# Ledger of designs, part 21: VH-VL binders against Probable carboxypeptidase X1 (CPXM1)

Target 1, 162 residues: Probable carboxypeptidase X1 (CPXM1), of Homo sapiens (Human) (q96sm3r113to274)
Amino acid sequence: TGCPPLGLESLRVSDSRLEASSSQSFGLGPHRGRLNIQSGLEDGDLYDGAWCAEEQDADPWFQVDAGHPTRFSGVITQGRNSVWRYDWVTSYKVQFSNDSRTWWGSRNHSSGMDAVFPANSDPETPVLNLLPEPQVARFIRLLPQTWLQGGAPCLRAEILAC
Below, E stands for the ipSAE of ESMFold2; O stands for the ipSAE of OpenDDE; V2 stands for 0.75 times the mean of E and O plus 0.25 times the DockQ between their complexes.

## First folded at step 21 (VH-VL; framework fv_nivolumab)

Design C3 (from A1 with heavy chain F52Y; at its last look DockQ between E and O 0.78; V2 from the best seeds 0.70)
Fold by OpenDDE, look of step 21:
Structure C3 (fold): chain C 162 residues (1-162), chain A 118 residues (1-118), chain B 107 residues (1-107)
Amino acid sequence: as target 1 above (162 residues)
Amino acid sequence: QVQLVESGGGVVQPGRSLRLDCKASGFTFSRYAMHWVRQAPGKGLEWVAVIYYDGSNTYYADSVKGRFTISRDNSKNTLFLQMNSLRAEDTAVYYCARVGYTRYFDYWGQGTLVTVSS
Amino acid sequence: EIVLTQSPATLSLSPGERATLSCRASQSVSRYLAWYQQKPGQAPRLLIYDASKLAKGIPARFSGSGSGTDFTLTISSLEPEDFAVYYCQQYSNWPFTFGQGTKVEIK
């Protein structure tokens, strides 16, 4: 079997360890990019259930700080299934760093090029992608490449690490 | 481009019913919660009702609860407002509005006038 | 419900002047505050959301600021097409509510 979740869904990873290049709205910040997080007025939630980058963000990214060197093995992504609207990322790249300044990408074994991972096709079904090679790093970024037309890149995620 | 076109407004007597339609185009209608907002002549804006993108839930302003019903047909890209037991104070231009990424309204129709008078 | 009070009721200015509009909430709405422009016979148009984020296609002369209970819409230099009524709206608490509006008219 694979590695366990890092703890985005379980809240083991604190909000302070989540960052993003931008946020479409105050309630759609990186702290909401957690797998299976819920939203809705009936729940008394003032925040919406996903991270969404600004539409004008040309290079959006969602970052998780593992706090220490960690062997990342996979990523689970999910769309935004808000009562207000839904959006999702359809593909993304993954990058790693030890200092949040120098980054390297997850690459395909065959081509040596940066791997582009297929993501979601509906707002709720989680999609798992295993990394071609597990990577040891402190930071991991998801970089949305494509998303629903007419929207912004929105996602909820979990990171697999061991 | 996003377009919302309201229709169905007119002059009715108190106690009568009227149904408003809002035809949406230029976007995937089924992805968005939709609202009705009204504006009495020479007055400000008043939120009326909301329906979730899948029609699973609706909410209403206290002033219209029990009298108005918001609904939608996603296959026809159309939003509806059934107004029953109309009162003089319901006289207003009624706008359909699309929700933004969050709970603001990013696009509005041009509105349709409803006049309730004896 | 949260009451939004806008001031002044009417603002008379000339093209090229700076316009400052206020919106005060009866309780904190955090940053969940939007601004709309409405011209006579037209539908409202979104200007600002989340207190300070400029909506798509809106000129940079429009800006929003504030958090909590006090918010400001600023038009740095009024254009002829900017003379209209402006509304604030909160979406922090249900039900969503609007201010009563500020009319910006030509002096």
Scores: ipSAE 0.770, ipTM 0.911, lowest interface PAE 0.7, mean pLDDT 94
Fold by ESMFold2, look of step 21:
Structure C3 (fold): chain C 162 residues (1-162), chain A 118 residues (1-118), chain B 107 residues (1-107)
Amino acid sequence: as target 1 above (162 residues)
Amino acid sequence: QVQLVESGGGVVQPGRSLRLDCKASGFTFSRYAMHWVRQAPGKGLEWVAVIYYDGSNTYYADSVKGRFTISRDNSKNTLFLQMNSLRAEDTAVYYCARVGYTRYFDYWGQGTLVTVSS
Amino acid sequence: EIVLTQSPATLSLSPGERATLSCRASQSVSRYLAWYQQKPGQAPRLLIYDASKLAKGIPARFSGSGSGTDFTLTISSLEPEDFAVYYCQQYSNWPFTFGQGTKVEIK
């Protein structure tokens, strides 16, 4: 449970390893879902400070490819960094895969049901969630369950992994 | 049911001042950056000013910089445009507009007419 | 500043016909282009953002395409309420600018 950051914030995980179910805008793609990323304000730099799924996306997910089997132990999330509007996810589930086709969830050991992690309540404050049990897999997905009404789920993230 | 309602338009003489209000309802006003956009009679659209959702920054078109001030009161769900040193070229319908996810405008008010005439 | 040129200036069509409207930018705006509809005496209404994404609540007969400098708005089958002026708008660079409009009118 003492695993370091995988490297979303530090760019050790390249943009090509980040995918999502959808993006609300080209400037809100999965490559913007990195912890502490900031919105761009300059001409031609319309990249904002989060990944946001489309509003109509019924099953939103944000995915990280670690590139090899990796022991995932935790997740850190933030809301959207922006001057245009604030948005954040308030809860999410986590899934894992070795082939990006077959997925299994992080479970609440007491109930056997999928664990639901409390997420954010403001744009900037990071929220750490340790997984109930670390999982060895290549891929990890965050699946927003609830978020601010009147918008789409938006987040920035870091993954703790060995 | 997003609604934006402008008021305060009218006829004024060059060099005078006017304040426009935009009352918002049906959404969390403090969540969104807001813009003013104007349209001279029979002409196209011109962006005027923006204010960020927290009021931290404002930007203005060169044609109005130094004369117009955009502001907001999030407790009253109201956007303002203070228009000083008005010129004939400022004659237009003024719209308040809500930002979408980024810089485009997803909802507009009905507009209020400002006529600057000697 | 980026100049947007719309063509044609006027498009005279009957209900049920297909309308095709063009917008050309003086510099690349990537996909940061929106389309608005405006009827006389009314405010503009957002139709399309990011060149091709349909705004919430807009009928499926509206679609957008293009990137870079050349963009198109298409109305697949005109309805009576679609006769209006249409504007494109870029939001890549400050100041944000609009095209001069294309009027779609009843033949």
Scores: ipSAE 0.589, ipTM 0.851, lowest interface PAE 1.6, mean pLDDT 92
ESMFold2 (binder alone), look of step 21: mean pLDDT 92; pTM 0.917

Design C4 (from A1 with heavy chain Y104W; at its last look DockQ between E and O 0.86; V2 from the best seeds 0.00; counts 0 for: pae E 2.1 > 2)
Fold by OpenDDE, look of step 21:
Structure C4 (fold): chain C 162 residues (1-162), chain A 118 residues (1-118), chain B 107 residues (1-107)
Amino acid sequence: as target 1 above (162 residues)
Amino acid sequence: QVQLVESGGGVVQPGRSLRLDCKASGFTFSRYAMHWVRQAPGKGLEWVAVIFYDGSNTYYADSVKGRFTISRDNSKNTLFLQMNSLRAEDTAVYYCARVGYTRWFDYWGQGTLVTVSS
Amino acid sequence: EIVLTQSPATLSLSPGERATLSCRASQSVSRYLAWYQQKPGQAPRLLIYDASKLAKGIPARFSGSGSGTDFTLTISSLEPEDFAVYYCQQYSNWPFTFGQGTKVEIK
């Protein structure tokens, strides 16, 4: 009984509205950062089942353009469950923007500091986090902070908005 | 550091069987799909087989289908290649290789030589 | 299967020179192409993946380019340790296939 999904899983949000700081490979681009997306195994399906940042990316982020001012209320994250390997983010921060240039973070009510959200502990189970305070913005970024030891910052996601 | 160590190679007659082992260390073996790639003496590289990280599926080159079986024991960090009905053309150094993020090979063992001859 | 043809078969150069290696695919592999280096008696080592991405720990003198059917591996200035055989590999379609290799040898 919260805000509905923005449409990453349903593909209502087009690929062009998804961006990232980096991508480990073409098949692991931001367009694959969609909740419950599957890895490609058949001929002609050359994409894998998550967004993964490059290993050298010191400040990875995954961005969704809602296309217009939107009230973001929550985030669902999921790991990468590929046949090749699995990875997942264990924590992330969230930022918002109206112009993709100036960003502000989701902050804790008590501390006033940027909130760090717990994420996944396996590659498949979705994890929901509600924002401490819903934010109105056009853009939202997920910023992986920690991930599976020895792994990579990989995720699939859905955004809740109303 | 990532290490892959192949063993089990040797000299066998045509039609015989041989099993290769690949012992992995320095990483969480159960997280990665693994491959076998072979190289005939003085020749190039030939992909042989792949097994997914959980062993849920396998794929083989046409040249070895029906004769070779790739398997793994994640509890022992070991990859296997059971080779049956061996032929002279199977003579090669056999490498085990780890997938990178997807479909390239980021780490290789030093290989083990299999010689099939009468 | 997709056939990868490398050229030249042998490239004779001196240290400090630029090396240019070609890999041509029988059909498009998009950018799903990797390059490997193999020295005598050693296992292959990954150099480049996705046509142009430098693998971890690989010197910057190595670079890859191309897409579709034509790919190039470039060594800007050959070091003594760079003399080896180089293979390209496609992972666009099953089965994965390798080129026949290019040997870079000392002139």
Scores: ipSAE 0.833, ipTM 0.927, lowest interface PAE 0.6, mean pLDDT 95
Fold by ESMFold2, look of step 21:
Structure C4 (fold): chain C 162 residues (1-162), chain A 118 residues (1-118), chain B 107 residues (1-107)
Amino acid sequence: as target 1 above (162 residues)
Amino acid sequence: QVQLVESGGGVVQPGRSLRLDCKASGFTFSRYAMHWVRQAPGKGLEWVAVIFYDGSNTYYADSVKGRFTISRDNSKNTLFLQMNSLRAEDTAVYYCARVGYTRWFDYWGQGTLVTVSS
Amino acid sequence: EIVLTQSPATLSLSPGERATLSCRASQSVSRYLAWYQQKPGQAPRLLIYDASKLAKGIPARFSGSGSGTDFTLTISSLEPEDFAVYYCQQYSNWPFTFGQGTKVEIK
C-alpha cells in the first residue's frame, strides 16, 4: 500500500528508459529528471539538476518506461536544482500507455475530466501526488500544464509503483 | 522586454578604483546568474566574472582575481563590479550579461567604457 | 585555459551567398559551444548554443554543427543585416573563452 520508488533517484531505472518531448539543452535532458539530482559546477560538467523542455515546445512531456506492466500509484516532483537560474512546474497531468502510442489519462472520477496535479512552488521541496486510482501500464508520462511565469517547464521526478 | 543598462564607466588613472553598475529590467533579476564580459578597443571578448543568482558564490578570470569584486542587490535589480588597482590592460567596454540556461549569455547590455590612462 | 581559433579571419561575400565559419578548440569542449554576432558599436547577440541549438528569435538561415574540437557556423543565404563579426565561445571549462572573431563583410 505504501508503494516504493520505481528507481529514478536510485538509478535502478536506466537513462535509456527516460525520454522527453524536447530538451532545452544537452545538460537538461530527461536523464536529469531524477528526484534529488544535483547540478555540476566542475570543468566539463555542464549537467544541471533537472529536465527542462524547450521554450517553443507546445506540448511538453517527460516519459518513463518501466519495461513491463507496472502498477503506478504516485508521482513525486521537484523543481530545478541549479545555481544559474531557478525554474519549476506548478501543475501537470499524467498519462499511461502499454505501447507508447495509445495514451490514457489519470482521471478525476467525479468529473470525468483529466486530473490536474499541483506541483512545485520552489526548487527543492518534493511534492507528492497520489493517483486517484492506481493504473497498470508500461509507460507513464508527466505533462506540465503550468510553470513559473517567465520560466521554463523544468522538473525532477520519482514514480511510485507496486 | 529584457534590458540591461551599464553605468559608471569613465577615465581613471592606473592604481585607482571604479565601480560599475548594471540595472536590470523586463525579467525577474533574482532568478538569473549574471556575468561581466569585457572587450578592449578593437579586440575580442574576454569573460571577467560571474555571480550566482542568490549571490552564493563568484568566479573570476585570473587577469582580475584579487582586484575585482562582483556583487548584486536583488532588491534593486542591480549587478555591480568593483574594480580596484586598475591597470592599463583593464581598458575596455564592460558588458553585463544574463545567463542563458547554464553558462552561455543570452542577453547583453550596451556596455560602459572604462579607460585607464594617465 | 582552452584556446578557440576561428577561421577565416575575414570572409568577403555578397548578399545571397552561403557563409561557412570555423571554430577549433585546443581541447575537447564536447557540445559546450556558443556563437555570437556583433555589429560595430553594438553588444554581442547570441545565435547558437550547445553547438547546434538556435537561440530564441534567430532566423533559420543560421545553423551550427560540430562537437569536440571542430565547430562550424553556417549562414545559408546572407542578408544585409548579417554582415558583422562572429565569435565562438566555449563554456566547458573555467575560464570561459572566446575565439578571436571572423569578420563577414560585403565583397
Scores: ipSAE 0.529, ipTM 0.838, lowest interface PAE 2.1, mean pLDDT 92
ESMFold2 (binder alone), look of step 21: mean pLDDT 91; pTM 0.903

Design C5 (from A1 with light chain R31Y; at its last look DockQ between E and O 0.74; V2 from the best seeds 0.77)
Fold by OpenDDE, look of step 21:
Structure C5 (fold): chain C 162 residues (1-162), chain A 118 residues (1-118), chain B 107 residues (1-107)
Amino acid sequence: as target 1 above (162 residues)
Amino acid sequence: QVQLVESGGGVVQPGRSLRLDCKASGFTFSRYAMHWVRQAPGKGLEWVAVIFYDGSNTYYADSVKGRFTISRDNSKNTLFLQMNSLRAEDTAVYYCARVGYTRYFDYWGQGTLVTVSS
Amino acid sequence: EIVLTQSPATLSLSPGERATLSCRASQSVSYYLAWYQQKPGQAPRLLIYDASKLAKGIPARFSGSGSGTDFTLTISSLEPEDFAVYYCQQYSNWPFTFGQGTKVEIK
């Protein structure tokens, strides 16, 4: 079978290890880009259950710091299913880095071009994509390429690593 | 472009009922929670009610609880406000408003006037 | 509920002048504060959300600042179309509440 989750859903990955190019709102920051995170008005939870980039962000990205060199093997994405509205990313690219400054992309075996991964088509169903080749790096970025029309790139995610 | 058009306002006597409609266009109505906000003549804004995008839940201001009902028909892109047991203090322009990415209101209708008087 | 108090009640200024509007919350609302503009006979229009984020299509002369309990809306140079009533709204706590408004009128 595949590699285990890195720990976005389980909170094993701390908030400080999550970053993003932008956030639509404080409550839609990278710390909310966690698979199956919930939103609602109950129990004082005013967070809206996903990371969302600003609409004007021309190059949005969601970043996870594994803390040490890690072999990334896959990505699970999920939409935003808020009580207020729903959004989702429909495709994304993946990049890796060891220093958060120099980045390389996940590439297709056949074309050698950056791979574009299909993402979500509804707010809640998780979508798994395996990387064409597992990559060893400290940092991994998801780069939304397309998303639901009229919205912003919003996602929840888990990273697979072993 | 996003448009919200309220209708159904008018003059009614205290204790009577009235239903307001809000027709939405220019966006996928079923994706968004919708609100009603009212404004008494010459006064400020008062939040009235909210309904989630799928109609799964509603919340009301204390001033209208038990009397007003917010609902929606996503197949018709229409928001409703059923107002029962109307009082003089319910006199106001009633706006339907779309939720933004979070709990602010990014688009408003032109409003419809409800006047409750003997 | 959280009470928002706006000041001044009325602000009389001339075109080209700087306008500074205040909104104070009875308790902290963090950054969850929006500003709206309303012209006579029209619906409110969103200007600022999350205290300082400019809404789409809003001119850059509008800006918001603050956090916690004290917030400010600034119009760097008033245009004739900016004379209106301005409301703040918090969405930190249920129920959401509005300030009583500040009228910006022409001197």
Scores: ipSAE 0.832, ipTM 0.926, lowest interface PAE 0.6, mean pLDDT 95
Fold by ESMFold2, look of step 21:
Structure C5 (fold): chain C 162 residues (1-162), chain A 118 residues (1-118), chain B 107 residues (1-107)
Amino acid sequence: as target 1 above (162 residues)
Amino acid sequence: QVQLVESGGGVVQPGRSLRLDCKASGFTFSRYAMHWVRQAPGKGLEWVAVIFYDGSNTYYADSVKGRFTISRDNSKNTLFLQMNSLRAEDTAVYYCARVGYTRYFDYWGQGTLVTVSS
Amino acid sequence: EIVLTQSPATLSLSPGERATLSCRASQSVSYYLAWYQQKPGQAPRLLIYDASKLAKGIPARFSGSGSGTDFTLTISSLEPEDFAVYYCQQYSNWPFTFGQGTKVEIK
């Protein structure tokens, strides 16, 4: 059990390997969906503190390309780091793929249904979710299911993989 | 439904003080940074001040720095602007505005008129 | 302080015509530019943010383009309710500043 971080926080996973269904703002793109990333306030500062999908996005997702077949074991999430407003995802599902075209979900073996993971309740506290069963794949998606009312799904993440 | 309602405007003499209130409803007030923006009669818009959602920081336009104080009471869903040492050039409609996702303003109040004249 | 210069100052057009409004910044603001509409006696209303993103509830006839120093608001086919004053606003640098406005009026 206990797989190490894939490297979203540490930048071992480059920006080019992160993708999302949509972004609410240029500064809230998938490249900002890295655990512990922080927003800046300086003149011309383009750094915002999360990935946020567009509010109208009916099927939001955040995707990580591990670059090769990888055993995914868990996910850590945070809400948005910001002084402007707070936003966070409260639950999500997880999907996997080898080609970014055909996807399968993480399943809850007790129910036989797609697992729904409890996410965040504040901007900064990390929440760990171990997958019910580790999955070998190249791509992993987080699919927000619920989030703070009156806003967009926003998150920062780290992926645990062996 | 997001609503922002300003109050406290009126006619005052130069050198006097005035406090503006902005009552928020229809959203979680403590979630959003809030701004004051003003518009002199027949003129364009001027940003005045901002306060972050938790009250941690405030920023002011140079034209009002040292004279105006922005503050908030999240328990009462109310934004304030304390305006001291008022000058004729402070005459304007004052709007409270809610921040969008980053730094722009997504909702505005109806405004309250402040007239500074002798 | 970043100065935003809007042109033209007044745009006289008929309903159904295309309106093209310009905003030029004195230095780069990247994509941190919004457009607002203001009708007489009313507060401004957000139309466009991040140069090109349409605000919630705004009709598709409004669009924005540009980055850096040169920005455009386009209204593809003017409706009677579109005759108003339009302001651009930058939020890249402190203090946040507005252009002087472009009045779109009935010819």
Scores: ipSAE 0.731, ipTM 0.889, lowest interface PAE 0.9, mean pLDDT 93
ESMFold2 (binder alone), look of step 21: mean pLDDT 91; pTM 0.907

Design C6 (from A1 with heavy chain T28I; at its last look DockQ between E and O 0.70; V2 from the best seeds 0.75)
Fold by OpenDDE, look of step 21:
Structure C6 (fold): chain C 162 residues (1-162), chain A 118 residues (1-118), chain B 107 residues (1-107)
Amino acid sequence: as target 1 above (162 residues)
Amino acid sequence: QVQLVESGGGVVQPGRSLRLDCKASGFIFSRYAMHWVRQAPGKGLEWVAVIFYDGSNTYYADSVKGRFTISRDNSKNTLFLQMNSLRAEDTAVYYCARVGYTRYFDYWGQGTLVTVSS
Amino acid sequence: EIVLTQSPATLSLSPGERATLSCRASQSVSRYLAWYQQKPGQAPRLLIYDASKLAKGIPARFSGSGSGTDFTLTISSLEPEDFAVYYCQQYSNWPFTFGQGTKVEIK
């Protein structure tokens, strides 16, 4: 079997370890990019459950700080299933770093090019992608490449690491 | 481009009913929660009702609870407001409005006038 | 409900002048505050959301600031098409509420 979750869903990863290139709204910041986070007035939550980049953000990214060198093996993504609207990322790239300054990408074995991972096709179904090769790093970024037309890249995520 | 077109307004007597329609185009209607907001003549804006994108839930202003019903038909890209037991104070231009990424209104229709008078 | 009070009720200015509009909340709404413009006979148009974020297609002469209870909409240099009524709206707490509006009229 695969590696366990890093702890975005369980809140083991604190909010301070989540960052993003931008946020569409304060309530749609990286701290909301957690797998299966709930939203809606019926749940007592006026704030939506997902990270959303600004619509004009040309290079959006969602970053997780593992706090120490960690072997990342996979990513789970999910859309934004808000009571207000839904959005989702349809593809993304993954990058790693040890210092948050120098980054390298997850690459395909065959082509050597940066891998583009298929993501979601509905707001709620989690989609798992295993990395072609597990990577040891402190930081991991998800870089949305395509998303639902007419919106912005929105996602909830979990990282697999061991 | 996003368009919202309200219809159904008119002059009615107190106690009567009226149904408003809002036809949406230029976006995937079923993705968005929709609102009704009204504006009495020469007055400000008052939120009236909201319906979730899938129609699973609705909320109303206290001033219209029990009298108004918001609904939608996503297959027809249409939002509805059924207004029963109308009162003089319900006289207003009624706007349909689309929710933004969060709880603000990013697009509005031109509105339809409802006049309740004896 | 949260009450939003806008001031002044009417602001008389000339084209090219700076306009400063105030919106005060009865309690903190954090930065969950939007501004709308409404011209006579037209629907409201979103200008600012999250207190300071410019909506798509809105000219840069519009700007918003503030947090908590005190917010400001600024038009750096009024254009003829900017003379209208401006409303603030909070979405921090249910129900969402509007200010009573500020009319910006030509002097």
Scores: ipSAE 0.844, ipTM 0.930, lowest interface PAE 0.5, mean pLDDT 95
Fold by ESMFold2, look of step 21:
Formats: C-alpha cells, sequence, structure tokens
Structure C6 (fold): chain C 162 residues (1-162), chain A 118 residues (1-118), chain B 107 residues (1-107)
C-alpha cells in the first residue's frame, strides 16, 4: 500500500533537481527542503533546516524534477527545523508538469476545484497527504497557500512516487 | 509594530550586580531567539549573549562568561540579563536584539545605559 | 575572532550623492554579513543581510554586494535621513563581530 519515498530525505534526488520560486536566505534554499533535514550551528555552517521562500514572494513554489515520468501518489511535509525561530506552511496546493512550462493541479474530484492540502502546525511533526488521484508527470510543485502570519512559507518535504 | 524596550540600567559600583529587562511587543516573542549586544560610549558594538526561542540553550561572549546570565520568560514576553561581578569594562549601552531568519539581528531595542564606576 | 575593518572612517557628502561604504573581513565570512544604520541616540537598524538582501521596509536606494572578505554598502542617492553611522557585522563565526563604523555626514 502506498508508493515509497522518491528520495528527498535519502538524497537519491540530487540538489540539482530541486528548485524554488525564491529563497529567504542562502541557508534556506530548496536543497534544504528535504524531510528530516536539520539545521547547523557551527562556525561557517549556516545551512538551516528548511526551504523558506521570501516573505514578499506572492506566488511561492517548491519544485522537484523526478527526471522521468513518475507516478506521484502523495506528499509528506514538515515545518522548519531551527533554534532561531519557528516557521511552517499550514496549507498548500500541488501541481504537475511534463516540461516545467505547462502545469496542471491536483483536483478535488467532488468539487472540480484544485485540492488544498492541510499542512503543518508545529516544526517537526510530519503530515502525510495522499493525492486524490495519482498523477503521472516528471515535475511536481508544492504551492504554499497559507502559513504562520508575520513570516515566510517554510517547509521540508518528501514525495511518494512509483 | 515590533518593539523592544530595555530597562534596569544605572550607575553601580564595581563588584556589584544589576539586572536588565527587555520587554517585547508587536510580535510572537516565543517564536524568536534573542540576543544582548552592548556598545561602550564612543566605541563599536560587541555581542554579549544569545538564548534560543524556547530557552533551551544559551551562549556567551568570553568577556562575560561566568558573570552574566541570559534568561527569558515567554509568558511575560520578557528577556533578562543578570550581570554579576560588574567591572569598569562592562560600562556600555545594552541593547536587546531579535534574531532574523538566521543569526543576524532584525530588530533592536532602544538601549539602556549601565555605568560601572566607584 | 574575525576582525571587520570599515573604510572610510568618515564620508562627507551632499543629499542626492551616491555613497559607497567598504567592509573588509580578516578571513572569509562567505555571504554572512549584515549592515546596520545608527543615528545619534538611537538603536541600530538592519539594512542588509546575507551581504545583498534588502531587509523588510528598507528603501530600494540601499544595496549591498560582496562575498568572502570584501563587502560594499551603496546608497544610490542620499536623502537627509541617511546621514548616520553605518556598521557591518559578520555572523559566520562565533563570536559575532562588528566593524568600527563609517560616519556619513552632510558636506
Amino acid sequence: as target 1 above (162 residues)
Amino acid sequence: QVQLVESGGGVVQPGRSLRLDCKASGFIFSRYAMHWVRQAPGKGLEWVAVIFYDGSNTYYADSVKGRFTISRDNSKNTLFLQMNSLRAEDTAVYYCARVGYTRYFDYWGQGTLVTVSS
Amino acid sequence: EIVLTQSPATLSLSPGERATLSCRASQSVSRYLAWYQQKPGQAPRLLIYDASKLAKGIPARFSGSGSGTDFTLTISSLEPEDFAVYYCQQYSNWPFTFGQGTKVEIK
């Protein structure tokens, strides 16, 4: 039951396959948007524990290139791992593409509208969302819709795929 | 509107103690790590101490280690600096500062002057 | 600890002129450098973080550049309210350290 992890957490999906609309800080880039990644506190290591978009980003997105047609079945999200401040996304939409140009959304079959997935309410607890219908595509985007007021959307993720 | 207000500064003799308070408003205080930074009269800025947003850990500059204690009460939106065994070299304006997304300081308080003099 | 050296110590300019302030680190701090503005009797105010990112609510006339050891703050066209002391700060290595400041004053 259920497809296995694509490999964001395990690093099977390389950093070069992760992109985002923006990054709030150099240490909060898309390569930090991997499930269970942890922040560092050592000299010279400001790689923090999430991807965070810029606060002013009106259309934030986090994108994974699977490299080939892939059956996406679900998404797992966490908030930001940090000692400096907490941040998390509270809801998101999901989009798919074969060419990174033309996108279609995960739809709520009952309403015909784009599905909105409930996300996180604390920094660490993972939240699983199964797609209403699995989608075959090369690219998947998470599009934060709501997040903690007074901050940026921040997340870590894993993608379930066959 | 983010506000940080320090209080408790004054003139004290060497070897004595003083406690500084920093009251926060206009943001969720328990969301942010907090720092103390000081500025001697006519001099540059010196980082003093940090406390993590949940109060779990603290770090200090070598010049104050063992003499100063940073603490916080998230229920009162207040940051504290207990300064013991004060020296003339501790004379400065003391600022509380809120962390940004990472280690830099995005908002500062007004500052409170501590003068250590006999 | 990392020493930050700012130059010039004083920069005398008129409103509307371009200001260029330098900060040099004694060893690499990558992009982990911030700039602050301080007016007499006031607290420092964040302008730039991560060497080049504009802080929230800061006017677009402020910009930052550099990485490693050499950094620049630029004010493209000085306004009367920009005459102040400017400090750089590194947050790469413990302890965090500041430059000695550059005073920008009215000519």
Scores: ipSAE 0.697, ipTM 0.874, lowest interface PAE 1.1, mean pLDDT 93
ESMFold2 (binder alone), look of step 21: mean pLDDT 91; pTM 0.909

